# VHH binders against Tetrahedral aminopeptidase 4, part 28

Target 1, 336 residues: Tetrahedral aminopeptidase 4, of Pyrococcus horikoshii (o58468)
Amino acid sequence: MERIVKILREILEIPSPTGYTKEVMSYLEKFLKENEVNFYYTNKGALIAGNHPKPELVVIAHVDTLGAMVKEILPDGHLAFSRIGGLVLPTFEGEYCTIITRKGKKFRGTLLLRNPSAHVNREVGKKERKEENMYIRLDELVEKREDTEKLGIRPGDFIAFDPKFEYVNGFVKSHFLDDKASVAAILDLIIDMKDELEKYPVAFFFSPYEEVGHGGSAGYPPTTKELLVVDMGVVGEGVSGKETAVSIAAKDTTGPYDYDMTNRLIELAEENNIPYVVDVFPYYGSDGSAALRAGWDFRVALIGPGVHASHGMERTHVKGLLATKELIRAYIKWKG
Short names: E, the ipSAE of ESMFold2; O, the ipSAE of OpenDDE; V2, 0.75 times the mean of E and O plus 0.25 times the DockQ between their complexes.

## First folded at step 24 (VHH; framework vhh_nb_b201)

Design y03 (at its last look DockQ between E and O 0.74; V2 from the best seeds 0.00; counts 0 for: pae E 8.9 > 2)
Fold by ESMFold2, look of step 24:
Structure y03 (fold): chain B 336 residues (1-336), chain A 121 residues (1-121)
Amino acid sequence: as target 1 above (336 residues)
Amino acid sequence: QVQLQESGGGLVQAGGSLRLSCAASGFTFSKYAMGWYRQAPGKEREFVAIITRRGTTYYADSVEGRFTISRDNAKNTVYLQMNSLKPEDTAVYYCATWYGSGFYWTPSDYWGQGTQVTVSS
């Protein structure tokens, strides 16, 4: 198993639904200290890493994932929930999850349709899956609200879904490859470049709020001029993305990315024999979109590993992870 | 306990030179960036120079070409050679370390007591 895949597995195993990223940030702190990379936190909890005192390029990936939050304790003691991010409910039905209380206690549960037994509900195979007709079945002996309240579970507690990691024939299968695959590529690159990082005017931005649209809205070093977003590429109908290549986004829902920056990324991929595609994404936004909407005067581009079944049970290939890492390396070196 | 002790300040005529020293203790000096800041009366502290653990240097625009930062890891000391001094260089000069991390625009928690530099015409 390649080092990049080992790192990816480690960070996938750490729950990080948007708003609950302290544990994954602690992993990053330890990683950065062990590799002699300086870092600090922004006010809203982004982690900024790098060894150059005047970074002009920021490479950003997000550490937060889709998830859910306890909305209500139901009359039978089980849980109604509210989605965090664009969670695709049918692809998470039946997944195991962890409820995390404000005091740090953890409980287990399952995402299910309400009244889920086929022997009494003929609609289980047909009913549209919505927050209103699904719930979290709590793995505790509860029969009423008071039973669950006594456990310490309250509205506002986080719900984190199991990632279900597998590595088969170079394929990585898991929830939350968006965007932990990109984070793993950056961390693997940091190991390779740690003795050189202070030579390049680059910082790395680990964003905690991308899935809700404001992770990239603030917190950049004041010397920042360019933002390279590393987020997932799309494998699907109408795009050219491949699990074995890095995707370069020419445009998404928020408009074209910077022409010159995108063209340079294409040239670097060709010059370095990096497998790549160029795509236009019809339904896509990023930390780069958030930065521009917030009024930052940056050149912004987006790349990322090709990911199949985005926001669901995702898959990528180690070749695409490595292609993404190598394109980041090439761009950093070109800027220096 | 991190300790930083500046020395070498004084009075000097415009066009002259002065060398500041900063002795450091309480941490592994060779692992961290060291730098100099200055503060004139009634003004905010401003960046002057930084030297990384590997010896790479950066300077404020106002001192580039006139000031040289250096370090001696065997003596746990960072230096600031200040040439072609101007009256606007008059300030208290502070040694700082990025012990525990930081970009140079991120304030360090670890500063010296400062040494006065006064440049007269």
Scores: ipSAE 0.011, ipTM 0.473, lowest interface PAE 8.9, mean pLDDT 92
Fold by OpenDDE, look of step 24:
Structure y03 (fold): chain B 336 residues (1-336), chain A 121 residues (1-121)
Amino acid sequence: as target 1 above (336 residues)
Amino acid sequence: QVQLQESGGGLVQAGGSLRLSCAASGFTFSKYAMGWYRQAPGKEREFVAIITRRGTTYYADSVEGRFTISRDNAKNTVYLQMNSLKPEDTAVYYCATWYGSGFYWTPSDYWGQGTQVTVSS
């Protein structure tokens, strides 16, 4: 297994639904310390890393994932939930999950349709999946609300779904490759460049609130002139993305990305023989978009590895991950 | 315990030069960024210069081209060479260190007591 995939596996195993990113941040701290990379936290909880005292280029990726929150303890002791982010419920049905209480206790459960037994529900395969008709089956001996309350579970507790990681023939299969795949690419690059990071005016931004739309809205170094967003490339109908290539986004739902940065990224990909595609994403927003809406005065571009079945049972390829890493490297070196 | 001790301040005429020194102790000097701040009477403390553990430097716009920050890890000392001094440079100059970020806009972890620099017209 390639180093970049090992890193990806490690961070995927850490539950990090939006709003609960303390554990993955701890991983990053340890990682950065081990590689002698300086860092600090913004008030909102973003982690900024780098060794140059005046970064002008910021590379950003988000560590937060889709998830859920306990909304109600049902009369039978199981849990009603609210989605965090754009969780596609049918693609998570049957997935195991961890319920994390405010006191740090963890419990196991499964996302299911209510009345899921085919022997008593003939409509089980036909019902539209939605929050109102699904629930978390708690793996505890509960029969009433009070039983669950005794466990310490309450509304407001986080629910993290298992990633279901598998590595086959270079393909990385898992939930939450959006955007932990890009995080892994950045971390792998940091290992490669750790001795050079001080030479280049670059900083890395690890965002904890992308899935809810405000991760990239604040907290940038004051000297930031360019923001390179590293997020998932789209693989599917009507787009050019490939799992084995880095996508360069000319435009998404929020508008076109910076003309000059995008052109330079294309040129660098060509010059360095990096497999890439230029693409237009039809239903897509990023932390870069959030930054622009927030009024930040810098240029923004977006790249990322091709990810199939986004917000579902996702897949990418190690070639796409490495291509992404190399394009980031090339751009950093060019700016320096 | 961390200690930072500034020296080299004094009175100088406009156009003149001074070299400040800061002796550091109580931590592994070579692992951390060092820098200088200054505070003029009635004004807020402002960033002057920073140097990383490997020697990368950054300066405030007001001193760029006139001041040079350097370090000697063997002596656990950071220096500030100040040339072409102006009356506006009159201030108490403080030595600082960064344990965490090493970015000039983030708070320093420790400060010295400061040394007075006075530039006359």
Scores: ipSAE 0.657, ipTM 0.871, lowest interface PAE 0.9, mean pLDDT 95
ESMFold2 (binder alone), look of step 24: mean pLDDT 87; pTM 0.886

Design y04 (at its last look DockQ between E and O 0.45; V2 from the best seeds 0.00; counts 0 for: pae E 9.7 > 2, SAP .708 > .668)
Fold by ESMFold2, look of step 24:
Structure y04 (fold): chain B 336 residues (1-336), chain A 121 residues (1-121)
Amino acid sequence: as target 1 above (336 residues)
Amino acid sequence: QVQLQESGGGLVQAGGSLRLSCAASGFTFSKYAMGWYRQAPGKEREFVAIITRRGTTYYADSVEGRFTISRDNAKNTVYLQMNSLKPEDTAVYYCATWKYTGFYWTPSDYWGQGTQVTVSS
């Protein structure tokens, strides 16, 4: 197993639904300290890393994932939930999850259709899955709200789904490759470049709120001129993305990315024989979108590893992870 | 307890040289990057030079090629050799450090008292 995939597995196993990223940030702190890379936190909890005193390029990826939050304790003591981010409910049905209380206690559960037994519910196989007709079955002996309240579970507690990681024939399959695949590419690159990072005017921005649309809205070093977003590329109908390549986004829902920056990324991919595609994403926003909407005067571009089945049970290939890492490296070195 | 003490400032003719020193105490010097900053009257404090714990150096464009930052971890001292001085270099020069909880790309929370450098035409 390649080092980039080992790193990816490690961060996938740390729950980080949007709003609950302290554990994955602690992993990043340890990683950065071990690799002698300096870092600090922004006010809203992004982690900024790098060894150059005047970074002009910020490379940003998000560490937060889809998840859920306890909305209500049901009359039978089990849990109604509210989605965090664009969680695709059919692809999470039957997944095991962890309920994390505000005091740090952890409980186990499963996302299910309400009344899930086929022997009494003839509609189990055909009913559309919605928040209103699904719930979290809590793995505790509960039969009424009070039982669950005594456990310390409250509305507002986080629900983190198991990622279900496998690595087979170069494919990585897991929930939450968006955007931990990009984070892994950056971390693997940091190991390669740690002794020379201070030569390049680059910082890395690990964003905690991308899945809800505001991770990239603030917190940039004052010297920032360019933002390179590393977020998943799309594999699907109407795009060219491949799990074995890095995608370069020419345009998304928020409009075209910077022409010159995007053109340079394409040229660097060609010059370095990096497998790549160029795509237009019809339903896509990013931390770069958030930065532009917030009024930052940056040139912004987006790249990322091709990911199949985004926001669901995702898959990518180690070749796409490595292609993404190499394109980031090439761009950093070109800027320096 | 933490102390940064600058020395070596003074009056010098344009084209001349000065060597600033900053003696540090109260922390493990070799684990931290050290920097020099300056502030001219009526201006904001500006970056001059930094030397990392590994010895890599970075300079402001206005001083590149003329100033050299160095460190001696055995003496807990950082130096700024300033050659080819110009009247525009006139400022109070501050030594600063980045601590374990400090911010590498932001000014440190700890500064020396400063040493005046005055360059006459």
Scores: ipSAE 0.006, ipTM 0.392, lowest interface PAE 9.7, mean pLDDT 91
Fold by OpenDDE, look of step 24:
Structure y04 (fold): chain B 336 residues (1-336), chain A 121 residues (1-121)
Amino acid sequence: as target 1 above (336 residues)
Amino acid sequence: QVQLQESGGGLVQAGGSLRLSCAASGFTFSKYAMGWYRQAPGKEREFVAIITRRGTTYYADSVEGRFTISRDNAKNTVYLQMNSLKPEDTAVYYCATWKYTGFYWTPSDYWGQGTQVTVSS
């Protein structure tokens, strides 16, 4: 297994639904310390890493994932939930999950349709999946609300779904490759460049609130002039993305990305023989968009590995991950 | 105990050159970024130059292209070559260890007594 995939597996195994990113941040802290990279936290909880005193380029990726929250304890002791982010419910049906209480206790469960038994529900395969007709089956001996309450579970507790990681023929299959795949690429690059980071005016921004739309809205170094967003490239109908290439986004739903940055990225990909595609994303926003809407005065571009089945059972390829890493490297070196 | 001793200051005409030295002792010199700051009368202390333990250099905009910071780990000494000096460069120059705090360099608690640099017009 390639180092970049190993890193990806490690961070995928850490539950990090939006709003509960303390564990993945701890991983990053340890990682950065081991590689002698300085870092600090913003008030909001973003982690900024780098060794240059005046970073002009910020490379940003988000560590937070889709998830859910306990909405209520049902009369039978199981859990109603609310989605965190754009969770595509049908693609998570049957997935195991962890319920995390405010006191740090963890329980196991499964996302299911209510009345899921085919022997008593002939409509089980036909019903639209939605929050109101699904629930978390708690893997505890509960029969009533009070039983679950005794466990310490309450509304407001987080629910993290298992990633279901598999690595086959270079393909990385897992939930939450958006955007932990890009995080892994950045971390792998940091290992490669750790001794040079003080020479290049670059910083890395690990965002904890992208899935809810405000991760990239604040907290940048004041010297920032360019923001390179590293998020997922889109693979699907009507787009050019490939799992084996890095996507360079000319525009998304929020508008075009910076003309000059985008052109430079394309040029660098060509010059360095990095497999890439230029693409237009139809239903897409990023932390870069959030930053621009927040009023930050810097140029923004967006790249990322091609990810199939976004917000569902996702897949990418190690070639796409490495391509992404190399393009980031090339851009950093060019700026320096 | 940590000691830093500056030398090389003096009076010089505009356009002239000086080379400052800072001899360090009492700590593992090679593990620390070293640098210079200066303070003119009635002004705040200001950053001049830093050199990391790996030899990367940074300069204030006002001295960029004119000053060169270097270090000799074998001699536990940091240097500041000052060329094309201007009257505005007149100040007491201090040597210091520097800490990286976030994305900022700040002088540590260790600095010398300073050396006077006077540039006449």
Scores: ipSAE 0.083, ipTM 0.611, lowest interface PAE 2.1, mean pLDDT 94
ESMFold2 (binder alone), look of step 24: mean pLDDT 88; pTM 0.885

## First folded at step 25 (VHH; framework vhh_nb_b201)

Design z01 (from s03 with A33Y; at its last look DockQ between E and O 0.87; V2 from the best seeds 0.00; counts 0 for: pae E 2.5 > 2)
Fold by ESMFold2, look of step 25:
Structure z01 (fold): chain B 336 residues (1-336), chain A 120 residues (1-120)
Amino acid sequence: as target 1 above (336 residues)
Amino acid sequence: QVQLQESGGGLVQAGGSLRLSCAASGFTFSKYYMGWYRQAPGKEREFVAIITRRGTTYYADSVEGRFTISRDNAKNTVYLQMNSLKPEDTAVYYCATWKTGFYWTPSDYWGQGTQVTVSS
């Protein structure tokens, strides 16, 4: 198993639904300290890392994931929930999850249709899955709301789904490859480049609120001239993305990315024999979209590993992860 | 505790040179980024120069090419060699350290400052 995949597995195993990123940020702090990379936090909790005192290029990836939040304790003591981000409910049905209280206590559960037994519910196979007809079955002996309240569970507690990681024939299968795959590529690159990071005008931005649309809206170093977003590439109908390549997004819902940055990324991929595609994403936004809408005056481009089945049970290939890492490296070195 | 002691300030004519020193103690000097700020009367503090753990330097545009920051890790000392001085360089100069390594974040410690006055 390649180092980039080992890092990805470690990050995937740390729950980080949007709004609850303290554990994954602690992992990043330890990682950065071990590799002698400086860092600080912005007010809303983004982590800015780098060793060059004038970063002109910021490479951004998000550490937050889809998840859910306890909405209500039901009369039987189990939990109603509200989605965090665009969680695709049919794909998460049956997944195990962790309820994380505001005091840090953790409990286990499962996302299910209400009345889930096929032996008494003729609609179990046909019912549309939505928040109103699904729930979290809590793995505690509870029969009423008071039983669950005594455990310390309250509305507003986080629900983090198990990633369900596998590595098979070079394929990485897991929830939350969006965007932990990009984070892993960046961390693996940091190991390779740590002794020379002082020489390149780059910083890395680990964003905690992308899935809810404002992670990239603020907090950039004042010296920033370019933002390279590393977020998943799309594999699906109508795009060219591949799990074995890095995708370069020419345009998404927010319009074309910067012409000169995008052309340079394409040229670098060709010059370095990096497997790549160029795509237009019809329904896609990113931390880069948030930055532009917020009015930042810098150039923005987006790349990332090709990911199949986004926002669901995702898959990518180690070749695409490595292609993404190498394109980031090439762009950083071109700036140097 | 971290302590920073600046020295070497004074009065100099335009075009002249001056060397500032900053003696540091209370931390593992070789692991920290060091730098200088200055503050002129009626102005906000202005970044001047920073030097990384391994000697990479960065300067404000207003001083680049004229000032040189350096460090001696054996003596726990940071220097600012100031050449081709201009009246607009007149300020109190402060030695500083950043645990983050980024000069736009709050510095952890400042020295008492040393006055540099450049006459026209």
Scores: ipSAE 0.477, ipTM 0.805, lowest interface PAE 2.5, mean pLDDT 93
Fold by OpenDDE, look of step 25:
Structure z01 (fold): chain B 336 residues (1-336), chain A 120 residues (1-120)
Amino acid sequence: as target 1 above (336 residues)
Amino acid sequence: QVQLQESGGGLVQAGGSLRLSCAASGFTFSKYYMGWYRQAPGKEREFVAIITRRGTTYYADSVEGRFTISRDNAKNTVYLQMNSLKPEDTAVYYCATWKTGFYWTPSDYWGQGTQVTVSS
């Protein structure tokens, strides 16, 4: 297993639904310390890392994932939930999950359709998969609401779904490759460049709130002139993305990204023989978009590894991950 | 106990030079970014210079080209060579450490400062 995939696996195994990113941040802290990379936290909880005292380029990726929150304890003791982010529910049906209480207790469960037994529900295959028709089956001996309450589970507790990681023929299959795949690429790059980071005016921004649309809205170094967003590339109908390539987004739903940065990224990809595609994303926003809408005065570009089945059972390829890493490296070196 | 002790300040004429020193103790010096701040009477403390663990330097625009920060890890000392001094450089100069290495973030430790006065 390639180092970058190993890192990806490690961070995928850490539950980090939006709003509950303490554990993954702890992982990053340890990682950064081990690689002698300096860091600090913003008020919102974003992690800024780097060794250059005046970074002009910020490379941003988000650590938060889709998830859910306990909305209600049902009369039978199981859990109604609310989605965190754009969770495609049908693709998570049957997935195991961890319920995380505010006091740090963890329980196991499964996302299911309500009345899921085919022997008593003839419509089990036809019912719409929505929050109101689904629930978290708690893996506890509960029969009533009070039983669950005694466990310490309450509305407001987090639900983190298992990533279901598999690595086959270079393909990385898992939930939440958006955007932990990019995080892994950045971390792998940090290992490569750890001794050079003080030379290049770059900082890394690990965002904890991208899935809810405001992760990139604040907290940038005051010296920031450019923001390179590293998020997922889209693989699907109508786009050019490939799992084996880094996508360069010319435009998404929020508008075009910076003309010069985008062009330079394309040039660097060509010059360095990095497999890439240029793409236009129809239903896409990023932390970069959030930053621009927040009124930050810097240029923004977007790249990322091609990810198939976004917000579902996602897949990428190690070639795409490495391509992403190399493009980031190329851009950092060019700026320096 | 962390200690930062500045020295080398004094009175100098415009166009003159001074070399400040900061002796550090109580922490692993080589693991910290070091730098200097200054505070003039009636003004806010302002960043002057920073040096990374490996010797990369950055300066405020107001002192760029005139001041030079350096460090000697064997002596646990950071220096500020100040050339072409101007009256507006008059201030108390403080030695500082950075855990984060970013000059806009708070310093971890400060010295007591040394007075630099530049006469016209």
Scores: ipSAE 0.822, ipTM 0.924, lowest interface PAE 0.6, mean pLDDT 96
ESMFold2 (binder alone), look of step 25: mean pLDDT 85; pTM 0.868

Design z02 (from s03 with A33H; at its last look DockQ between E and O 0.77; V2 from the best seeds 0.00; counts 0 for: pae E 5.3 > 2)
Fold by OpenDDE, look of step 25:
Structure z02 (fold): chain B 336 residues (1-336), chain A 120 residues (1-120)
Amino acid sequence: as target 1 above (336 residues)
Amino acid sequence: QVQLQESGGGLVQAGGSLRLSCAASGFTFSKYHMGWYRQAPGKEREFVAIITRRGTTYYADSVEGRFTISRDNAKNTVYLQMNSLKPEDTAVYYCATWKTGFYWTPSDYWGQGTQVTVSS
């Protein structure tokens, strides 16, 4: 297994639904310390890392994932939930999950359709998969609401779904490759560049709130002139994305990204023989767009590895991951 | 106990030079980034210069080209060579440390400061 995939697996295994990113941040801290990279936290909890005292380029990726929150304890003791982010529920049906209480207790469960037994529900295959028709089956001996309450589970507790990681023929299959795949690429790059990072005016921004739309809205170094967003490329109908290539987004739903940065990224990809595609995303926003809408005065570009089945059972390829890493590297070196 | 002791301040005429020193003790000096702040009467404290543990430097625009920050890890000392001093450079100069290396983040430790007065 390639180092970058190993890193990806490690961070995928850490539950990090938006709003509960403490554990993944701890992983990053340890990682950064081991690689002698300086870091600090913003007030919002974003992690900024780098060794240059005047970073003009910020490379941003988000560590938070889709998830859910306990909305209600049902009369039978199981859990109603609210989605965190754009969770495609049908693609998570049957997935195991961890319920994380505010006191740090963890329980196991499964996302299911309500009344899921085919022997008593003839509509089990036809019912719409929505929050109101689904629930978390708690893997505890509960029969009533009070039983669950005794466990310490309450509305407001987090639900983190298992990633279901598999690595086959270079393909990385998992939930939450958006955007932990990019995080892994950045971390792998940091290992490569750890001894020379101080030479380049770059900082890394690990965002904990992208899935809810405000991760990139604040917290940048005051010297920031450019923001390179590293998020997922889209693989699907109507786009050119490939799992084996890095996508360069010319535009998404929020508008075009910076003309010059985008062009430079394309040029660098060509010059360095990095497999890439240029793409236009129809239903896409990023921390970059959040930053722009927040009124930050810097240029923004967006790249990322091609990810198939976004917000569902996602897949990418190690070639795409490495391509992304190399493009980031190329841009950092060019800028410096 | 962490200590930062500034020295080298004084009265100087415009166009003159001073060299400030900051002697550090009570922590592993080589693991910290060092820098200088200054505070003029009636003004807020402002960043002057930083030097990373590896020797990379950054200066405020107001002092760029005139001031030079340096460090001697063997002596646990950071220096600020101030040339072409101006009356607007008059301030108390404070030695500061950063574990993060980012000058806009809060400093970990501060000195008591040394007065620099530049006469016109």
Scores: ipSAE 0.795, ipTM 0.912, lowest interface PAE 0.7, mean pLDDT 96
Fold by ESMFold2, look of step 25:
Structure z02 (fold): chain B 336 residues (1-336), chain A 120 residues (1-120)
Amino acid sequence: as target 1 above (336 residues)
Amino acid sequence: QVQLQESGGGLVQAGGSLRLSCAASGFTFSKYHMGWYRQAPGKEREFVAIITRRGTTYYADSVEGRFTISRDNAKNTVYLQMNSLKPEDTAVYYCATWKTGFYWTPSDYWGQGTQVTVSS
């Protein structure tokens, strides 16, 4: 198993729904210390890493994922929930999850439609899945609210879904490849470049709030001029994205990305024989979108590994992960 | 325990040169990034230059090409050679240390400062 895939597996196994990123940040701290890369935290908990005293390029990827939060303990002791981010309920139905209390206790459960047995519910196969008609079945002997309250579960506790990692014939299958695939590419690159990072004007920004729209809104080094967003590339109808290539986004919902940065990324991919596509994403926002909306005066571009079935049961290929890593490397070295 | 002692400041005519020194003690000098800030009357302290533990240098735009930072690990000393001085370079200059290398984060230690005055 390639090092980039081993890193990806490790971070996938750490729950990080938006708002609950302390554990994955602790992993990053250990990783950065072992590789002699300096870091500090922003006020809202982003981790800024690098060894150059004047970073003009910031490479940003987000560590937070989709998830849910306990909204209410139901009369039968099971849980109503509220989504964190754009969780696609039909593709998470039946997934196992962990309820994480504010004191760190963990419980297991399953996301289900209310009344889920086909033998009594003829609508199971066609009912639209909504927060209002689904719930978390708690794997505890509970019959009433008091039973669940005694466990220490309460509204505001996090619900983290199992990633279900597999690696088969170069394919990585898991929830939350958005955006842990990009994080893994950056971490793998950091191992390769650790003795050189001091020479390039780059910092890495590990963002904790992308899935709710404000991870990239603040916290940048004061010297920042360019933001390279590393986030998933889209595989689907109407785009050219491939699991085996890095996608370069020419435009998303927030408008075109910077003309010169995008052209340079295309040129670097061609010059270095990196498999790539160029796409327009009709329904897509990122930490780059957040930065621009917040009024930062940056040039912004976006690249990322092609991910199939985004926000669901995702898949990518190690070739696309490596292509993304190599394009990041090429851009960093071009800036230096 | 940690001490940073700046020296070499003074009064100089515009266009002239000064060399600042900062002698350091109380820590393993070769493992720290070293640098200089300055603070003019009525202004916030601003970054001037940094030299990392590996010797990479970076300068504020206002001094690049005129100032050179260097370090001598055998003498536990960092230097700032200041050429082509201008009246706007008038300030108290502070030596500083960092573990991180990010000059806009709080420095771990800094000295008492040395006055540089550039007359027109």
Scores: ipSAE 0.096, ipTM 0.568, lowest interface PAE 5.3, mean pLDDT 92
ESMFold2 (binder alone), look of step 25: mean pLDDT 86; pTM 0.881

